# VH-VL binders against c1abc3, part 12

Target 1, 185 residues: c1abc3
Amino acid sequence: MAAGVQGESVARNYAEALLVLARKADDAEGWGALLRQVADAINNDVNLSRFLESPRIAAEQKSVVLSKALGDKVPHLFLRFLQQLVKNRRQMLIPAIATEYETLRDAASGIVHARVTVARETGDEEAKMIAERLSKATGKTVVPHFAVDPSILGGVVVRVGDTVMDGSLRRKLGMLRRRMGGTRA
Below, E stands for the ipSAE of ESMFold2; O stands for the ipSAE of OpenDDE; V2 stands for 0.75 times the mean of E and O plus 0.25 times the DockQ between their complexes.

## First folded at step 3 (VH-VL; framework fv_recibokibart)

Design r3e (at its last look DockQ between E and O 0.02; V2 from the best seeds 0.00; counts 0 for: pae O 4.6 > 2, placed apart)
Fold by ESMFold2, look of step 3:
Structure r3e (fold): chain C 185 residues (1-185), chain A 121 residues (1-121), chain B 108 residues (1-108)
Amino acid sequence: as target 1 above (185 residues)
Amino acid sequence: QVQLVQSGAEVKKPGASVKVSCKASGYTFTDYYMHWAKQAPGQGLEWIGEINPSGGSTNYNQKFQGRVTMTRDTSISTAYMELSRLRSDDTAVYYCARDYDFWSGYYFDYWGQGTLVTVSS
Amino acid sequence: QIVLTQSPGTLSLSPGERATLSCRASQSVSSSYLHWYQQKPGQAPRLWIYDASSRATGIPDRFSGSGSGTDFTLTISRLEPEDFATYYCQQYGSSPLTFGQGTKLEIK
């Protein structure tokens, strides 16, 4: 059991609650997009992050700011959800909650996310081919997320959650690797 | 069982403030949002805002933003709505209403009896 | 904000007749967030129908709600004397929360 495991369970519980509200609104996709925008704002705006994190600012004051900023721009119960996070001192989990929400939403749609590690930056055509081959091999719509790791020797490493890829999928990806390496320089 | 009992009628002059109370009984006060609504004589209902009694967080209709303050005292299970800088079109009956719980639905299942506020020059 | 327009403004009928009350929203509202309240003169409103079609506790089955999107209806199949009142629809999906202007159901 690790310290991150408890944080992931809490974030998942909040994501499940938000998804219930979003389904009642018939807009699970739209609420997910709103949650991601808030998460990105927290990650990318140092003033917002410091304001939300500060123990010197009362939860009620943080809630007033959220209400004034978002009150007529988001669904009513989405705003109340954010205010509940502030009350419970969980507002800094919003990025993790967004990730859990996206996972729960995508599980219902037949979409899976894969982390694809490559030795060099991948062009748009190569990325498209990798996504198509992963989708074919898994029988699902795969959304790849690319990372560059120069320490791998010209290979491609694919991780889908905690699932280990079988040999047939690795063979199909090997054809892409040979095409990329066929004109080394 | 559930009861919301509001304070009595008020007569005020323009520019004054009024504070209406709503005392809750028959349920756990901090588990439900409290809403306030306005009904001018012979007119329909208008939402003013809401308060979460547990933490005191509020959301106001922007029409009332800057003039309304909602508070509560959890020790006596009482919600308050204060409306400042009163004008003649604030003459109305003001209601408190309880929000239903998260899992069952969101609607106003119990209402106070109303408080008449009259603003006369 | 979402404007709810109720029609007719006043509906004059006799006991035993069928009543149909309309609520039209300026934007789509999930049925899970559309509600109806009854109000008699000198009294507070009472929850009547929630989630567009679910009757509140103790509401007779002669009352039914229906609709989705922008068009919602409250129907009373056979009017009783106690049914004459004003009915308000209300949306809970978007801030500010809003009510329709009401339909007054009165004895003809």
Scores: ipSAE 0.457, ipTM 0.798, lowest interface PAE 2.8, mean pLDDT 85
Fold by OpenDDE, look of step 3:
Structure r3e (fold): chain C 185 residues (1-185), chain A 121 residues (1-121), chain B 108 residues (1-108)
Amino acid sequence: as target 1 above (185 residues)
Amino acid sequence: QVQLVQSGAEVKKPGASVKVSCKASGYTFTDYYMHWAKQAPGQGLEWIGEINPSGGSTNYNQKFQGRVTMTRDTSISTAYMELSRLRSDDTAVYYCARDYDFWSGYYFDYWGQGTLVTVSS
Amino acid sequence: QIVLTQSPGTLSLSPGERATLSCRASQSVSSSYLHWYQQKPGQAPRLWIYDASSRATGIPDRFSGSGSGTDFTLTISRLEPEDFATYYCQQYGSSPLTFGQGTKLEIK
């Protein structure tokens, strides 16, 4: 489910809060995994999603269902966190919270996610090489997420957060064209 | 009588955006999900996404993610589907469809008449 | 996602004959979330069978739906001229919602 910009901010705040709790429990990775599982369930099970989304169902009922489903399977404070989301009518942000949580957790561990656009599908070796090069360049562990866009003609375009590194052939050709008095690429 | 009436045919250029409307009548607009589907000429139906009764939540097909925006205006019982960065392969008839009930089997009991969107240079 | 594969792609029959349309799911789908639509050229789809086996309002009893798990069938016991159309199956038991590619029932 899509969350607006405001939703994203709220999701991040909840993610931060959860990460604090998870760290206190010395299990940031475990809690993140649990949150991801819940998020995936919401994203993949339309019945669960609509149950949680329904304004016709009381928050209390939703909370009870969560308790029954997760009560003895997750840390108590994790469950209470989810129930608090339900109480605040923010349960549909769980997928977004999961994503933000992972981002925050990884950042704390020196891991960064990068969107890497390539002109053609990359093999495993090439992907590994790109990841290594990016990691060396940034001083962090980079996890690349690849997308194919033939329009870049070659090279790579890397996005890390709001930062874009365009090493594409398209850009290079565009620069050359401009230098020669041509139109913008 | 339940009716979904869509806006008229659109002709757009590549890169442009199109916003199709679906006006609902004959039922409580804010009680039902609204879905949108795409049907290219001579092709089958493709699900674009859904918007919940309040309009506060949407779920899109990943294929359209980032290009589609669904909204609702409850004051006039109208749902909207906006598709941006249009391409030639976006040429299709677009349908709005009412989701019967989230407690049931999530089928479309009523459809709009369809809106032809033609993308051509 | 759950892929719905319909077969055959085209079915050519004569009025009075029996038609059997198949919809196979790549994963198990609850019967409550498998539906059929009829579409004629130039028209919007129309709900035909819901919950795998329930006829929509106004649908003749010559139409029947059956199946469970991954295999679903729409059957027309005796074809009428107005039955020649394209039929689509659809599921929303799991996200995302998906349609079959359709079976075109045409007159022989």
Scores: ipSAE 0.021, ipTM 0.615, lowest interface PAE 4.6, mean pLDDT 90
ESMFold2 (binder alone), look of step 3: mean pLDDT 93; pTM 0.947

## First folded at step 4 (VH-VL; framework fv_recibokibart)

Design g00
Fold by ESMFold2-Fast, scan of step 4:
Structure g00 (fold): chain C 185 residues (1-185), chain A 123 residues (1-123), chain B 108 residues (1-108)
Amino acid sequence: as target 1 above (185 residues)
Amino acid sequence: QVQLVQSGAEVKKPGASVKVSCKASGYTFTDYYMHWAKQAPGQGLEWIGEIDPSGGSTNYNQKFQGRVTMTRDTSISTAYMELSRLRSDDTAVYYCARDYDFWSGYEGYFDYWGQGTLVTVSS
Amino acid sequence: QIVLTQSPGTLSLSPGERATLSCRASQSVSSDYLHWYQQKPGQAPRLWIYDASSRATGIPDRFSGSGSGTDFTLTISRLEPEDFATYYCQQYGSSPLTFGQGTKLEIK
């Protein structure tokens, strides 16, 4: 798919997801550099571009080639992110995703307050860990405010600014995955 | 309620192939990556690789690249690991393990493990 | 590949004592990608601590994990008989995923 307003929105959602993973890895700069290298390879290598774009080549086969070429050379979840783009037929958005990633990294950091609802009272060490994880995930300094609700049965519900996250062990990146659908739902 | 049940012990000769199965239950099989690990007698754990059960994509430890093949059958929620050109130092217990959801906010650990499959390679 | 070195290889202690298990990485690892597993003889490993410091479901509060960068620690504040097992650290940051060689906690 060609990058337009819709493609830019989708690319931004993927860039935001990648940045969350990169911040958990403590290497947003390094992941950005790797993403730019992949984007430049696609832009400058006609054979690579044609291979990735070709509808005759199954997504699974493209993922195998990525694994063989990059497997031990990039962070593990970075490789899986690229494979997820191939699975979703979004690999041709990589140059746009790289540009959106760079834009997001240039955004000013700030302090945000999070309301964290937990099933049981949290110890000081656990509270610090939750704050550190949320700060890494958002790229901002997160100040947590805890509330106890026994009815949520061992789960964690987080509201950061205007963003609601479900951080239980079984939860998915619900908000970020829904945003990857873009305005097309 | 989440369970990973592996196939039974195998005895193979050098040069043969072995295919170990891991049947998942209690969750949506295609939502979680499946990993395989090796543990030689009296030794530690060694990662072999992973498979995405929904897309079939695999990533292998380079040490096993060319000898290992991971597949899955979504109709029976079963993952497979096949190791070829067996040698005596492939004698080990092989484990499957479920990876917490790749797209979760806190992923990257093996939350449930199969019971293990002993593979013995001897002449 | 990232090499994880656990020390000591064997730790001999008595019930009631404090245990401190070390895991050192050859390269920096995000705390969000360092995990600990417990394994008893004849059993599969079990997730014990994830993201360096979070206890897995059902793990007693006498267990704690800490550390960042290249140095990580698993601490058991007061050993109970069921705690004697082998503990493995693991990194999920780079491929191949790797485990430490294990620390065997045994009764003195």
Scores: ipSAE 0.516, ipTM 0.810, lowest interface PAE 2.5, mean pLDDT 84

Design g01
Fold by ESMFold2-Fast, scan of step 4:
Structure g01 (fold): chain C 185 residues (1-185), chain A 122 residues (1-122), chain B 108 residues (1-108)
Amino acid sequence: as target 1 above (185 residues)
Amino acid sequence: QVQLVQSGAEVKKPGASVKVSCKASGYTFTDYYMHWAKQAPGQGLEWIGEIDPSGGSTNYNQKFQGRVTMTRDTSISTAYMELSRLRSDDTAVYYCARDYDFWSGYEYFDYWGQGTLVTVSS
Amino acid sequence: QIVLTQSPGTLSLSPGERATLSCRASQSVSRSYLHWYQQKPGQAPRLWIYDASSRATGIPDRFSGSGSGTDFTLTISRLEPEDFATYYCQQYGSSPLTFGQGTKLEIK
């Protein structure tokens, strides 16, 4: 979590923390499916969305409703994860967290997203060529996302997703905790 | 030195309520979850629920849902478990136990209180 | 809910013998969420083995835990008199958290 900034970076940090726990549970796929199910419920159920978003309803009350609705149906730490989001007033980020989780899972499966900045809009054939060349260069399946910046004068700027490194899952969780709230007092 | 000290034994009538306390010392009370477990005479352990002392959120075993309430007082580092509408089969030793927080990557009961005997008899 | 079945319910052995205690789960449980506790009469349980195989602080090396999936084992290579107690397995993977019914290790 960045200081004073919300959104994409915060959602990514929560997605990384959840993936650490899901891997520890030997069920990253199942946890991802559950997270998507919760995200879809928030997106499609107006009453649920209003309940979770309302500043007039205490975090403890929202947590109780989640516990009653999901307690027997999800892994215990998955329930704790949702309650941690409510405690930190981040529950409305669940759809963004689900998207980030899926992106991290795709990266682990050899699928990488690249931001490609070009001087002029690309046609379908040029876009396909760029994707194929990046996939060959990285040894991964690259999905390009294009942005136009005329100032680069006919060149291209490529930003490929972060390098994935293996490490202790518990060590990774400790690092994420430090980025989101500092060390434990 | 970590310690969890529970309140003394209680004798209650059926239909009454009992509130057991667990006072923590030797660590930062709000950094660890607190769990409660039941052990009927000559029987095994049964999980009742947990509380996050920092946020107050609770998760209860459905078997006790509607009869159990877990709270805490951070000013005195004390957790409470209240069980209402007592029945004879609620006669048991009740334990509190400390658990790591969500961010530690550890999930086990490392320290336990000494237990509180609650006897329900008419 | 995940049911943990321990066997045998009572195990009668003599000091010096090997003890093997079983814990079987009704559904697969990650090794990271399977723990063992020791309890002596009149005392609170004590964490003994965590994450299926890691000994808690101060636990003698004659104790070992093993297993994965649905089958977990606590082994005591050579029983000492102080080892006679009740042992409980616990799962932390699914809500509600559950314990096995216990294996009572008693002197023959």
Scores: ipSAE 0.751, ipTM 0.890, lowest interface PAE 1.1, mean pLDDT 87

Design g02
Fold by ESMFold2-Fast, scan of step 4:
Structure g02 (fold): chain C 185 residues (1-185), chain A 123 residues (1-123), chain B 108 residues (1-108)
Amino acid sequence: as target 1 above (185 residues)
Amino acid sequence: QVQLVQSGAEVKKPGASVKVSCKASGYTFTDYYMHWAKQAPGQGLEWIGEIDPSGGSTNYNQKFQGRVTMTRDTSISTAYMELSRLRSDDTAVYYCARDYDFWSGELGYFDYWGQGTLVTVSS
Amino acid sequence: QIVLTQSPGTLSLSPGERATLSCRASQSVSSSYLHWYQQKPGQAPRLWIYDASSRATGIPDRFSGSGSGTDFTLTISRLEPEDFATYYCQQYGRSPLTFGQGTKLEIK
């Protein structure tokens, strides 16, 4: 699988796993806020980003630093989730995982995010009309994210990302583990 | 049959180090976290820390940070806890205990325990 | 750290009576991360109740767990002689993982 497509799929799988754990903890909102804080730290702190990305620093040492920095300040399984990302060399996906997590939470609340490609820039009135029509068509509250591509004839291309999880925690995590290909050994 | 078998009792002088072992059998050693807990005579349980046997990463209780080191040898399915600079208040029974991994979905409780290792620190 | 306070420290009862053991957390703990262990003298602890209310394998139905937030309870509806032991609650929500000081259930 292509690197870009694989990265997005992997990020979604990790986001789904984290959301299952956060729901079991009865704090999906709080865990999402913590994940966003970590993502923002990686995006805004060049030294932190370089430390996490460096192939010269062992995964075990990165995990020790996370344990010392976050250990008693976050839910214990949230710390272990971050350490699992480091072990699998997926820590640089944290910003993408945070975005996927937010999208999944919105979908569960009847809110769906759609990427809407249009031929020309739309005004606020037209954007609102598009959102209302997509919401009626799907039976959900649609939040559109617009991109402009003048080459599109017919004016609109819509892509909707929405995943719903059901079943037991064990079954869900087993499926996510298989999709990610990350395994113990 | 899942079993955790710990090393025998130790008597140490203050300032020495002790290394306790916990040999696992009956399951895939690298699929489960291993925890260590302390129980002083006549007292309750105190968590020391945990190790991921597959990756080797550890999380320690700050009370023991700097004196405790957890390691494992996957070739013999054995976890180790080493406690350095021993004091008289380190006299206790030390237990290892198994915990489910993140990906199994059965998380966060100690389903099997070792029999315990008595460590006595006295001059 | 999350401090777990168990009450009473010692509970003296006779076989056939009902026992109620309390565990109070210094801050909120998800029920999914509150567990109970039984320990008899000279033995390792044994998992008894997990996720606040789920009985571990082999645990008799006279044992039940309940609670949420900061207040959790272990109940034994009708004590049998083999139930006299020390019971510990434990939280897995935040590091360091902590245990209560224990409630010793003893024969009156």
Scores: ipSAE 0.795, ipTM 0.912, lowest interface PAE 0.8, mean pLDDT 86

Design g03
Fold by ESMFold2-Fast, scan of step 4:
Formats: sequence, structure tokens, C-alpha cells
Structure g03 (fold): chain C 185 residues (1-185), chain A 122 residues (1-122), chain B 108 residues (1-108)
Amino acid sequence: as target 1 above (185 residues)
Amino acid sequence: QVQLVQSGAEVKKPGASVKVSCKASGYTFTDYYMHWAKQAPGQGLEWIGEIDPSGGSTNYNQKFQGRVTMTRDTSISTAYMELSRLRSDDTAVYYCARDYDFWSGEGYFDYWGQGTLVTVSS
Amino acid sequence: QIVLTQSPGTLSLSPGERATLSCRASQSVSSSYLHWYQQKPGQAPRLWIYDASSRATGIPDRFSGSGSGTDFTLTISRLEPEDFATYYCQQYGSSPWTFGQGTKLEIK
């Protein structure tokens, strides 16, 4: 189950703390994979999700079950992190924490995702040019995700992470589309 | 042929303002970002900011934020940089430069103005 | 901000010799955003190498650029008298855009 908007802010704080521990252990990738596996188990196993969410089961008992299930299969500090979440009654944020951890790791690797809204479906050549220009403009490797909205008049709308691109960049991308014959203004 | 021609040297008192111009010719003025850079005597280059001549949007280096204003006049293909509350350490050659790429800004400057020496002295 | 440190600050060589100029970034910069400029006294800078390794129009093939990550190099295989100038590296990977302090290439 996904966390709410306020829960996402808390999840980001936990993801950042976990990434610090993972980097000290020199295994940010491995810890991320483990966290994703735990998150997926919670999302896909109704019995596990109900067990962890239940207010009738003591936090100490939940910690014992986690230790028994994961004990020797994960790094000790990773297990302690999960037990701390249970102690703080934040274990239901694990799926949101996994998503935030992945976002932080992508950002650290110079990879960002952009939502590019266009008036008409973009051809492969134009899509590659837009991706290249967004990568240059941001100084990162941009993976564009295209959405078509015919109501967009005379250009494109670009959102990279939480940031909407300024009008100057959007205008130049719109001009690129027109020049390549992709969109009518 | 592309050319950027800047205004002449200025001598100003501390506390005054200076406005440097950069007139573009040989290309479509509104298609390329214009940058401004500072070079103090005997020192290296420092980026001040950029302007999109089409929309007029600007982005400034935080070091100059609050003292610098960039504008343009599309009718005469001229960009301007105004620096206020001048200090002795503002004495420098100021350059305008065109961003190479029409599409997104490539971040390398293929044409430069000749430079404008601004001297701040009491 | 990304700090670009150039070394050496001054390089004294004779015509005919090989010159190697270094530019080191305080954090990783994509090769696509590392550029070099040549500047002679009393003149504006001139674009020399862009995207770490591409020669600008009209630049002789004795000039080559290389590097990735935090370490970039400008090499002149056989110095000509007209090559003696100050060379600046520049990054466009992260705002504010920054230049190195310059390497002055002077006649020995």
C-alpha cells in the first residue's frame, strides 16, 4: 500500500538515512535490491501486510518475526534499520521508502525521469533529440516519458522530478518540434 | 557573418551603476541565448548570467544576484547588462557571448564581444 | 558549485615541444559539458575544444582534448609560436557555469 503525501516526506527521510548506512557498507545497490524485495513482499502478500499493520500485534513480536525470516540473509545494519521502522510504527512506509531510495540513487547516478507532454505523438528521431536536449539542459541523463495532450497549444510541457521547465526551454523544444515537422503551432 | 559589438569603456565612481550593451548582427538574435562574463585584471573568467532574447527570461549567478539586471531590445538586436552599487572589485572587462546552439543551449560560447572595460575608482 | 582547477598555472616551453594541460573538476562532469577556450592578451576568449574532444571550426589538428569524470586534458602535439596563450576549461554540467583559473602557456 502506498503512503500518503505526508508519509512520502517521512519516507524520504528514512530513505536518505538508509542510503547513508548502505554507502558506509559500500553496497548501496545491494541494499536497494533488498529493500525492493521487502517492499514487494509487503505489497503482494496480503497476510504479511495485515500482520505488519495490525495494532493487536506488539512491535516486539513483529521485530522477532523479521529477525527469524531475514536474520542471516541480510546485513545486520539493514535488519536493524527494519526493526527501527517497526519500533517507530513506520513499517507500512517500507514501499514508499523503497521508491524514495531508488529516486535518490538515480539522482546520484545522474539519471532523472522527465514527463514530456506533447500535442501530437512524437516520432523516434524527434524523441531522441528531445531526450538529448533535456539531458544537456539539466546536466544529467534524462529518460523521457511521453504523454499526448492535444489541448497543448504551440509546444510542449516538461516536468523533471518536481520541477517544471521554464518557458524559455519549453519554447525552444516547441520550435524544434515544428522545425522537424512534428507539431503544428 | 556573426558579430557581437559591445559599448565602449566606462569609468565610474563607487556606488554608481553601469549599463553595458552588446549589439548582435549576422544571425537571428532571438534564437540564441546570450551570456555575460567578468574578467578582472590579470584574472580568469567568471560567469555572471544568461538571457533568452526571445522571452526575456534570465538566470543569474547567485554571487551577482541583487546587483545585476540583464535585458534586451529585440527591435535593435541588443542585449544589456546593468551592474549596480559598483565597488572597486567590479573593475573588470565584461564580455557578452552567444550560446552555440539554438535548440537548448550547448553551453559553449562560439562568438564573443570584444569586451568592455569598466573601471571603478574614487 | 563545481570548481575547475587547472594545472600547471604556468607552463614554459619552446616551439616544437609537446604541451599537456590538465583540468580537474571538484565533482564529475559529463564530457559533453566540458569545453576549452584560448585567450591572448587584449583579446576575447575563443572557443577551442568543445564536448571534451571536438575541435572547433578552424582549430589545427595538433590540438586534442580528452578525459572524462573529473579529469580532462588538452594536448598540443607540437607547439607553434601562435599557440602561446592562456587556456581555460569550462563546465556546463551544473549551474552556475564555471571556468578554470587558466593555464598560461609561455615561451621558455
Scores: ipSAE 0.000, ipTM 0.438, lowest interface PAE 15.0, mean pLDDT 81

Design g04
Fold by ESMFold2-Fast, scan of step 4:
Structure g04 (fold): chain C 185 residues (1-185), chain A 123 residues (1-123), chain B 108 residues (1-108)
Amino acid sequence: as target 1 above (185 residues)
Amino acid sequence: QVQLVQSGAEVKKPGASVKVSCKASGYTFTDYYMHWAKQAPGQGLEWIGEIDPSGGSTNYNQKFQGRVTMTRDTSISTAYMELSRLRSDDTAVYYCARDYDFWSGYEPYFDYWGQGTLVTVSS
Amino acid sequence: QIVLTQSPGTLSLSPGERATLSCRASQSVSSSYLHWYQQKPGQAPRLWIYDASSRATGIPDRFSGSGSGTDFTLTISRLEPEDFATYYCQQYGSTPLTFGQGTKLEIK
């Protein structure tokens, strides 16, 4: 949950470092799955999230809990990676790091993840059309992740990696949504 | 010249605790993990755990969890391993070893070892 | 835990002969995390081969390591008297880090 340029950049750097270690372990896919499981645990367990975030709890104590919970269940250097995040006070970036890691792996396979901000919730058919259009525009297989922001008043904002798509793509997506019977401001 | 110098032999009674030291020199102490391994008489090597001298984080072999504590003192470049509630089968030579791997991209292996510390547990 | 099984437990050979030492892992281990150590009686272990196949500094060319997945081998092409020692393989892939039980090279 990094909601800023600084957090996204830092998360990307950690994701790149982890991918190097995972490739040496011959298991980039397995390490990605483990990272996603840790990210989901942080997002879904309020007590775990509060424990990791708390400035009253020393980094060393947080590292001990990670070692006891995960030590024999994950690759040794993966455990070290998590402990280094705690040491650097970056453990709350784990969900963002997981997303960046997935994006890096998918880019190598011609798959890219896009953050798509829309003015209202989209139906399944509309989501498929947006994904198809983005795939055609980028020449890659695009997996969209939707967020709703009513303040954009019927627009669509698309971010792929560090690239924000321009207004001409927004216009094309807008026309497609209207053709499918959507209402746009 | 890299050196790891361990404390001298110890004789302890069952139920006591022992604290072994490993003093590092010839390199930046906080850039390398320190590991501890056990070797019982006539037996092979068994990993006990590791410590990051920079952050103080530790990872222990579950077999020793609850009885082992690893610490360090960066002001004197010394790592410590304390083993509590000693049993006769804790009689062994204990080694410290430097891990070449700093997580920043170094390769993980034990490139330098201490000379070993004999701990004898007997009544 | 990953169990490393070394074979044979004891290998009795004469100087000049070829030695082949095996290390088998209970689950796959990246070659980047499989290492070999030599230990002589009364001494600390010494790093011998790292990353399955790379010789540590000062280790003679007669030593070679190979293997991937679950099967790893240390080969000594022509034994010298100084090579008679115990050799341990080690994995660094999974916690706890583990060693094989050792292969003792002894003079026949």
Scores: ipSAE 0.721, ipTM 0.880, lowest interface PAE 1.2, mean pLDDT 86

Design g05
Fold by ESMFold2-Fast, scan of step 4:
Structure g05 (fold): chain C 185 residues (1-185), chain A 121 residues (1-121), chain B 108 residues (1-108)
Amino acid sequence: as target 1 above (185 residues)
Amino acid sequence: QVQLVQSGAEVKKPGASVKVSCKASGYTFTDYYMHWAKQAPGQGLEWIGEIDPSGGSTNYNQKFQGRVTMTRDTSISTAYMELSRLRSDDTAVYYCARDYDFWSGEYFDYWGQGTLVTVSS
Amino acid sequence: QIVLTQSPGTLSLSPGERATLSCRASQSVSSSYLHWYQQKPGQAPRLWIYDASSRATGIPDRFSGSGSGTDFTLTISRLEPEDFATYYCQQYGSSPYTFGQGTKLEIK
């Protein structure tokens, strides 16, 4: 996995920088949608992911490929932002940057994004319950983003921006996961 | 139906230890946290701590830290609270209580009947 | 720790009257983490109102809870003889979880 807790902070800095540029272009929503499309492409296309991650392919060559693929289809400054990530060897943070960008844009609307680290994969029903509980606990609309870390022994780790959620909520989310994994409540 | 049944009254001397039990039935014991609370004669309720019956992890009120130990036995769906180095001000009714699920908020939906612990010389 | 202060400490009323019980927190508590319990002499506490305003199963409509932030209220619109008991508010927002000192509702 390309981004950990430390990479999340770096991703937020890049998201803030991109949002400044997008606002100057009067298209924060459009840039966010483009960033999400690139993030999804990296997540779903194994060949693209391998190409971008490969240390044997020069940053300059990756930059050229991005220019050829996206060229006139995206704003020039957006393309330059992606090329700068490649130059800094941060291109694998793009999915995390997209999530942080969405979090920044939604903050003004009472929508907050949370990173939820769980010990095992989360199903759709469980994800919905976690989202509803986090929304209830915060008084805001919470959009959860799940990461799997088998090393956490029971429970969950929840981060909303720089804030780690209190122990009682983490404990209850861990219990929900246990219940959802069984045949009985 | 959910039921929590506690052990009977105890009389202890200062400096002794007491271990109170709470047997759960009518639900999956390991799916709900168990809490313990103290109520001195004529006084209000005071939270002592909690235990996760599945993993055995505990969290204690700092006031009781170092004197309280919470455990459980999943084979008989029973939680235990042991209080050591008893003082006269430990005379109280001790309650176990089940923690409701996180869906509607965390609250104590079912309580044991209480166990009177008297500490006297 | 969060201190919950209930007022009045004792409330003497007659059946048929309205009762208003107050619970004030030393710092803000989400309504999702404020609950009320009823306790009669010689009995265990019983969950009465949860999430500041939701009645527990079997609790009559004459009971209502309200409030947010630091100020919460339990209201009984028309007292019945069985309502005379001690009521405790409780917060679950942060550890250690705490209870108010209780309001004893007694027959005048």
Scores: ipSAE 0.000, ipTM 0.463, lowest interface PAE 15.2, mean pLDDT 82

